# Ledger of designs, part 7: VHH binders against C-glycoside deglycosidase alpha subunit (carB)

Target 1, 368 residues: C-glycoside deglycosidase alpha subunit (carB), of Microbacterium trichothecenolyticum (Aureobacterium trichothecenolyticum) (a0a0m2h8p8)
Amino acid sequence: MTALGTPIQGVTLYSFTRAFHGREYDLEGLIRKTAADGFGPGLEIIGFSSFRGFPAIDDAYAGWFRDLIDEVGLVTTSLAVNADIGIHRDRLLNQDELIEYMTLQIKAAAKLGFPIARVQISIEPDSMEALAPIAEAHGVTLALEVHADQYASHPRILALRDRYEKVGSPFLGFTMDWGATVSGFAPSLIEAYRRRGASEELLGQVVDLWNTYYEQGPPADQADHGQRFGSFIGLAARHGRPDLGIDFGINGTGLFGPARVDDWRTIAPWIKHVHGKFFGIDENGEEPSVPVRDLVKLLVENGYNGAISSEYEGWHWNYWQSPFDIISDEQAVQRSAAEAAGSRMITDLAEARTQLGAWLPNTEGAHA

## First folded at step 21 (VHH)

Design cc4 (from aa6 with G54Y)
Fold by OpenDDE, fold request of step 22:
Structure cc4 (fold): chain B 368 residues (1-368), chain A 118 residues (1-118)
Amino acid sequence: as target 1 above (368 residues)
Amino acid sequence: ELQLVESGGGLVQAGGSLTVSCAASGRTFSDYYMGWSRQAPGKERELVAVIFRYGSTYYADTVKGRFTISRDNAKNTLYLQMNSLKPEDTAMYYCAAYEYRFGETKYWGQGTQVTVSG
């Protein structure tokens, strides 16, 4: 019997993208606020968007950053890294160059103190295999993000899983993104469409259409996926709002994934990090579109001892609520859910550090 | 920053074929939904085809069975193969990249003109 997991409370600074881009906070300010507001102790940062000159990180800066993290009482969990083969305008990176580029980012992660690098979903099994010894050498776990429109039991994800199993490295895994297993459209998204003049009839039909697909499950194949996308386009057009069609399609078939929560069990042993993606909290303190309670329960039952980084995605359309308040409320749901599952969310810094260090693989003599 | 540049447009006779391309640079487009839209003079821009991150496709009813959208991630290039072209297909064809962004298309190309003579 596997012991119940005790997930670590955390947040990804991506949740605060508007505040950051709006220059309400710089990186330091945002980190301090994150700590002060109690969203930690786990902290995920997007590398390219947050660290100037990334992945080139000088030692002095890394030292400063690590000191800051210690000062404010957070623990770095995941650094989101990029696999952009188009980083140069003149040509694409070849495989070797990609590996080198990824290596630089892995080193940066290690230097900054991140035990996990979240890898983009676009990375292929061969690349992950090639990166495994590099990851191990630096003590950084590579966690490829399972993001809608894919899901845990998607053939591509299963192929990665199988490759992980073959390679046998504990430094390869997945980042679970809750967007793949939602239970409905976010009310705030519907409200956003309403504010754009969508009729109640149209909105009702959009919701009904999504629910229909939800009942059917994830698309059977690429053709089915495309057909579903098209159905949203057509629906919008029939109601005289073709301008909303692509939005409906992207959200309905891309952002809000129809897989069921239990689907995550397929790759549960390889989940190293979690993007607790959510879209809003209602007046009852619940997330109406993401089954947060079920997801946390699943993680607990599968012995997950990593961090859940709250990822507020509703900021794309929700301008009327504070992301800080919403994240606070969502984390309360996580805590409640963990308790209901016979466990708890770790909110103590020392405990989080100890657990994460023990739970994630490490290597002696690891260096940036 | 992702840049999109269309090419391959031109004059073609009705019933003919043409392939337009969209070269992406600055970033990989592998994380985006990629699409072709077209705009004829005096008409609204209309979505023609979309290809998802891993190959799922959508086609407008007006082009279904005649057009094929494809992407080459290794070349960071999007394609639209257009067969059995009709005068009604005459338009400026635009390449677009979409992400999970509410209300706005993330990236557009400058367009390439396709003219189909009767």
Scores: ipSAE 0.564, ipTM 0.847, lowest interface PAE 1.0, mean pLDDT 93
Fold by ESMFold2, last read:
Structure cc4 (fold): chain B 368 residues (1-368), chain A 118 residues (1-118)
Amino acid sequence: as target 1 above (368 residues)
Amino acid sequence: ELQLVESGGGLVQAGGSLTVSCAASGRTFSDYYMGWSRQAPGKERELVAVIFRYGSTYYADTVKGRFTISRDNAKNTLYLQMNSLKPEDTAMYYCAAYEYRFGETKYWGQGTQVTVSG
């Protein structure tokens, strides 16, 4: 039997994107607020949107960042990196160029102190395999994000799992994104549609349609996925709101993934990091769309000792609530859930640093 | 910044075939839902087809069975193969990229004209 896990509490600054891009906070200010508000000790940052000159990070800048992290009492967990092959104006990157681009980002993660690079789901198995020795050389675990509209048992994800097993590198794995296991259409998004003039009848039918598909689970195949998308398009049109059709379709068949919590067992041995994706907190202090308590229980019972980065997604549509309060409330749910599962979330800095180091592979172990 | 440029439009006789293309640059479009919409003179823009990040597709009823959307991620290019063309298919055809979250149209191309003559 695996001993109970004690996940590390953390946050991704993605949660506060509007505050950052709206210039309410610069990077330093947001990091200081994260520590002050108690969202740490774990800290995830998006590289290409946050760091000056990313992936080119000079020593002085990296030194400043590491000193700031030490000063405020956080531990860097995951750096989101970019696998975009279309960065040249007139051509795509070939595989060698992609490997070079990813290598620069792996080096940046190491220089900044991030032991995990979260890799976009678009990267292919051959590229992940080619990156394994580079990840090992720099001590950075590559964790490919599994999020909606994919899920743990999706054929594409299973192909990656099988490749990881063949390669055998402990520096390859997954970031588990909770958006794949949604159990209800987000009420805050329904409120956003209401504020855009959607009728209560339409909104009720959107929820009912999503619940029907939730009961069926993930689409059986690509044709089923497309048919579900079309059903949301048609629903909007029938109510005289074809302008909302794409919104309903993408959110209802893409953003809100209807896989079940135990689906994650399919890739559990390779989960290195967790995006605690969520969409809001209701008046009772609970997340009505994501089964946070069941997900934390699964992680605890399966011995997960990595970080859970709370990832608030609702900032795209919710202009009436503070994302900082929402993160605080969601993390309280996580702590309560871990306690209910017989464990706890790690919130102590020194404990988090020690456990994260033990959880992830190290260079000495790679030679054994 | 993702940039979309359509090409391949032109004059086609009814019953004929035509392929329009959309070249994407500045970013990989593989993380986007990609689609084609069309606008006939005096009409609202209509969604024609969508291809999802990982291959699922949707087609409007007016084109289902006649049109095929596809993407070539290695070329960062979106295609719409149009068969059995009818005069009512005459429109400006626009390539679009949608955020895989929220359905907000992120980028539009400038369009390519398809004219089907009787």
Scores: ipSAE 0.530, ipTM 0.825, lowest interface PAE 2.1, mean pLDDT 90
Fold by OpenDDE, fold request of step 22:
Structure cc4 (fold): chain B 368 residues (1-368), chain A 118 residues (1-118)
Amino acid sequence: as target 1 above (368 residues)
Amino acid sequence: ELQLVESGGGLVQAGGSLTVSCAASGRTFSDYYMGWSRQAPGKERELVAVIFRYGSTYYADTVKGRFTISRDNAKNTLYLQMNSLKPEDTAMYYCAAYEYRFGETKYWGQGTQVTVSG
């Protein structure tokens, strides 16, 4: 029997975007708070939004950052990098330029001490193949994000998996995003719509419609996907709220993926990082829309020893609750779930560092 | 953050065809749902068509079977092929981009005028 995994507790600073944009905390302050409040030891950061001048990182700043991480007692897990070919207004990056841009970001990740670079879902298999030796040279694992409306068994994701298998590099993998396997429409978003004046009848029908599609599973094809989207548009219109239609459609057929938890087993060996995406915690201390317990159980059973970055996505619409409190509560669910699965979440810094270093591939001297 | 520029509008006879385009810049085109909306004088803006990041499409009933939305992610360009045009299709056509993970963030172009003569 494969040894049970012990996932590392962590958080992405993306969860605290509202506080950051509100200037409640700067980067250092947010890092210190993350450590102090016990959201670590795993720390994930979005490069372009958090580091000024990214991906150009000077040595002094990198040194300062690494010292800070050591001081506060966290371990860097994943740096979210961009594959934006439209960074210039005058023209798009070609493939070579994209590879160069990705290389700069990989180097930045290495310099800052991140063993993983989370790659955006838009990256193609050819690009991932081309980046494999660069990743290896810098000791940085590239983990492409499986994000709704795609899912593990989606044809595009399977194509990437197959390419990974052909390439044979341990530095290529996936970031599992829990949004792809949502089990219910997020009540906090329903509340947001309620606050926007949506009737209870409309809201009830939105939830029912989503549940109907959930029972059916992911859309069979693009036409089906479009049809589902349109059904939300029509529903909103019928209730005199066409202004909510696109929101319902995007969230109902995009943000809340209807794949089942077990779908992740199709790519489990290549999961290098996890976005523990969630939308809220209810009065019972549970996440009502994300099957957190089942997801953690699956990870444990598949021997996952990477980090789970709590990703509070509800901050987009929830202005009435503290993201810090919600994340604390969600991590409690993760811990409980891991225990129930016969394992535990790693919350000790030293243990997390040791485990992550042993579990991820590395290249000696790659961070120099 | 994302700039959208429509083009291709003009005057066309009823029953004719026209293609409008939308060029996007400043952000990753593939990170957005893209759509066309139109607004006729004295009427509310209405959604015409949407295309998802990877090609799923939606059409309003009023244009289904006549209009085709498409995107070229390599060119950061959105298209709307309009066939069998009717005077009722006369409107300012707007290109829109929607965040793929939530519907709250929207970007709009300045629009291109389509006029169909009877």
Scores: ipSAE 0.610, ipTM 0.879, lowest interface PAE 0.8, mean pLDDT 93

Design cc4 (from aa6 with G54Y)
Fold by OpenDDE, last read:
Structure cc4 (fold): chain B 368 residues (1-368), chain A 118 residues (1-118)
Amino acid sequence: as target 1 above (368 residues)
Amino acid sequence: ELQLVESGGGLVQAGGSLTVSCAASGRTFSDYYMGWSRQAPGKERELVAVIFRYGSTYYADTVKGRFTISRDNAKNTLYLQMNSLKPEDTAMYYCAAYEYRFGETKYWGQGTQVTVSG
């Protein structure tokens, strides 16, 4: 039996994208606020959007950043890195160049003090295999994001898992994204559509349609997936709102994944990081669209000792509630859930640092 | 932020075939749902086909069985192969990129003209 895990409370600054883009806060400001508001101790940052000149990080800046992190009392957990082959206008990166680019980002992660690099879902098994020794050399765990519309038992994800098993490197794993296993549309999203003039009848049918597919489970194949997408398009059109069709389709068949929570058990041993994606907290203090409690329970029961980075995704459409308040409330749910599962969320900085250091591989680690 | 450039449009006879392409530059191509829309003179723009990040596809009923949307992520290119073309397919064809997180964040190309005579 696996010992109960003690996940580390954390947040991804992505949650505060709106505030950042609105210039309410700069990076330092967000970091300080994150610490002050108690969203830590875990901190995830998106590299390309947050660090100037990324992935080129000068030593002085890295030093400053690390000092800041220490000063405010946070622990860096994951750096979100990108496999952007289109970084140049004149040509695309080839495979070797991609590996090189990823290497630069891994080095940046290491320099900045991030033990994990969240790798985009687009990365293929061959690339992950090629990056494994580089990751190991720098003590950075590569955690490929399992993101809707994919899910843990998706053939592509299983292929990655199998490659991980073959490679045998402890530096390869997954970032679990809760969006893959939601239980319904977010009420705030529905409200957003309502505010865009969608009729209650249409909204009701959109919700019903999603629920129908949820009961059926993930699409059987690509054709089924496309058909489901089309059904949302058609539904919108039938109600005289074709302009909402693509939105319904993307959210209904993409962002809000219909896999069940237990699906994560398929890759649980390889989960190195968690995007605690959520979309809102209701008046009862619950997340009505994401089974947060079940997800936390699953992580605890599987001995997960990594960070859960709260990822508030509702900011895309929700302009009427503060992301800071919502994250606070969501983290309360996580804490409650962990306790109910016979464990706890780690909120102490020192404990978080110690646990991450012990739980994640380092350059002294061995691979099969 | 993502730049889209369509090409391949032209004049074709009814019953003919044509492939239009959309070259993308900027952010990771694979991060987007890609689609083709078309707009005929005096008509509203209509969705023709969509391809998901990993190959799932959607087609409008008007083009099902005749058009094929595909993507090459290694080339950051979107394609639309159009067979059995009809005069009613005449339109400006636009390439679009949609965020997988929310449908309002999308990019458009300038379009490529497809004219079917018959």
Scores: ipSAE 0.580, ipTM 0.859, lowest interface PAE 0.9, mean pLDDT 93
Fold by OpenDDE, look of step 21:
Structure cc4 (fold): chain B 368 residues (1-368), chain A 118 residues (1-118)
Amino acid sequence: as target 1 above (368 residues)
Amino acid sequence: ELQLVESGGGLVQAGGSLTVSCAASGRTFSDYYMGWSRQAPGKERELVAVIFRYGSTYYADTVKGRFTISRDNAKNTLYLQMNSLKPEDTAMYYCAAYEYRFGETKYWGQGTQVTVSG
């Protein structure tokens, strides 16, 4: 019997993108706010959007950053990195250049004190294999994000898993994104469409269509996936709103994934980080579109001792509610869920640091 | 962040074939849903075809069975093979990139003109 996991409470600064873009906070301000409001102790940051000059990080800046993290009482968990082979306008990066580019980002992660680098879903097994020794050399775990429209048992993800198994490096894994296993459209998204003038009839049919596919499970193949996408496009068109079609399709088949929670068991041993993606909290204090309680239970039962970074994705369409309030409420659900599963969420900084250092490979001293 | 440049447009006779291409630069090409839209004179822009990050496809009913959308992620290029072309296919064809998240984060090319003579 696997020991019950104790996930670490955390947040990704991505959740506060609207506040950041609105210049309500700078990076330091957001970090301080995160700590002060108790969204930690785990902290995830997106590299390119948050650190000027990324992935080139000078020693002085890294020192300042680490000092700040220590001052406010947080623990860095994951740095989101990118595999942008099209970074140049004149040509694409070749494989060697890609590896070098990724290496720079891994070094940056290490320098800044992040034990995990979240890798984009587009990265290939060969590249991950090539990066494994580099990751190990720097003590940074590479966690490829499993994101809708894919899911844990998706052929591409299984191919990565198999490669991980073959390579045998503890520095390769996955970032679990809860968007792949939602239970319905977010009410706030439906409201957003309503505010864009969608009729109640159309909205009802959009919801029904998604629910139909949810009952069927994830698309069987690419053709099925395309057909489902097209069905949303057609539905919008039939109701005289073709302008909403692409949004329905992308969200219905690309953001709100129809896989079941149990699908994560397929790759559970390789989950190194979790994007606790969610979209809203209702009047009862629950997430109506994401089975947060079941997901936390699954993680606990599978002995997950990493961080869950609350990722509020509803900010894309929800401009009428505070992300801070919503995240606070969502984290309460996580805590409650962990307790119900016979465990708890770690909210103590010292405990979080100790556990993360013990659970991840070569994370000792990462925050020193 | 993503630049799109269409090419391959031209004049073709009805029943003929043509392939248009869209070269992308900037962010990782594979992270986007890609699509073709077209706009005929006096008409609204219409979605023609979409391809997901890993190959799932959608086609408008007007082009289904005649057009094929494809992508080469290694070349950061999107294609539209158009067969059995009709005069009603005459339009400016635009390449678009779509985020896999809610919002209007999409990129457009400048378009390539396709003219089908009767």
Scores: ipSAE 0.534, ipTM 0.829, lowest interface PAE 1.1, mean pLDDT 92
Fold by ESMFold2, fold request of step 22:
Structure cc4 (fold): chain B 368 residues (1-368), chain A 118 residues (1-118)
Amino acid sequence: as target 1 above (368 residues)
Amino acid sequence: ELQLVESGGGLVQAGGSLTVSCAASGRTFSDYYMGWSRQAPGKERELVAVIFRYGSTYYADTVKGRFTISRDNAKNTLYLQMNSLKPEDTAMYYCAAYEYRFGETKYWGQGTQVTVSG
């Protein structure tokens, strides 16, 4: 019997990528706006896109950052780190080089005050195992992100889960990304296709095709995955829009993961952080594509006390709505969902700091 | 910027085999959907094959069972192995890289000509 969880409200600055890259805001400005708009207390940042020179972070810069966080009243939750072995122009990193690169990023997370490093899904079990003592030494939990086109019960994810169980380190886990358990093709993306001239007949059939696959769940194997992709290609071609086929295929079989909410139970004991991925908010203030209420209920019922970083993905195609309003509305859905499940989202800074510290392992008991 | 350059095209007899390749530069393509399209004279460009980040593949019905798409991430190179070639496979073959977001332009190579005689 697990006591009800009280997830911590937060946001990832990934949600505001267009405002950042469009120079509407710099990093300090986004941090101040996050606090002012009430999106905290939890704050997640992407390392290499946000901090100049990352992972080489000098002490003065780290001090400035930590002072800013204290000033505005936020708590750093997760730092997204880069596991891309293709970082060199014309060769791949070997395992030793990857471990060295990841070690620098773990140290940067510790220096900046992030207790979690979100690791990209591409990393292999042997590398995660090798990183465990390094994570323990620096007090940084490594949370590998499970996102579409993967899902909790995917064989690759199960291999990681089984390795985590064998290794036994409390510093290894997962970041749960809600994009793996989508329940509808995003209406905001449908609107973007409409603005590109797609007919209502075509758009209706894209939604219907996606719903057909949603009823079946994730592809059974690589051949099924490819066949689904081909069905979207054929659909576009039959409407005289072969130019949209790749977009439909990639988004319909890759971005919008059709696994069920309950699938997350497969890795629930190892979930350390949550990306509350979503694609938009409708006229009723609800997220029409991601089952936010069911996902929050699952987390509450399973005793989850970590952070949920609202992660707006729709900025890739939505140029007609403010991402700040969208985040505010989505977080209201999360708060309402937690209350409906008999609990609450933590929005108080002091409570968030205390609870996050209790939720994550610490180095006081580490032997490595 | 990702740059794509195809090679390996040429003249081949019907029933024969040919492999075309696509070298990527400027960054690794390991995170991209990669694909081949072709354009025959007087026809529109058509998608031939796609290989996904984690190995899933798609083939157009006209080439399924005869063509094999593969990628070598270490060499940053995409391949299309074409067997049992037919005259109707004659076309300019283009390499492409795709990102999974609306509004992103696809990256295209300049093409390599494959001509099947007989």
Scores: ipSAE 0.542, ipTM 0.823, lowest interface PAE 1.9, mean pLDDT 90

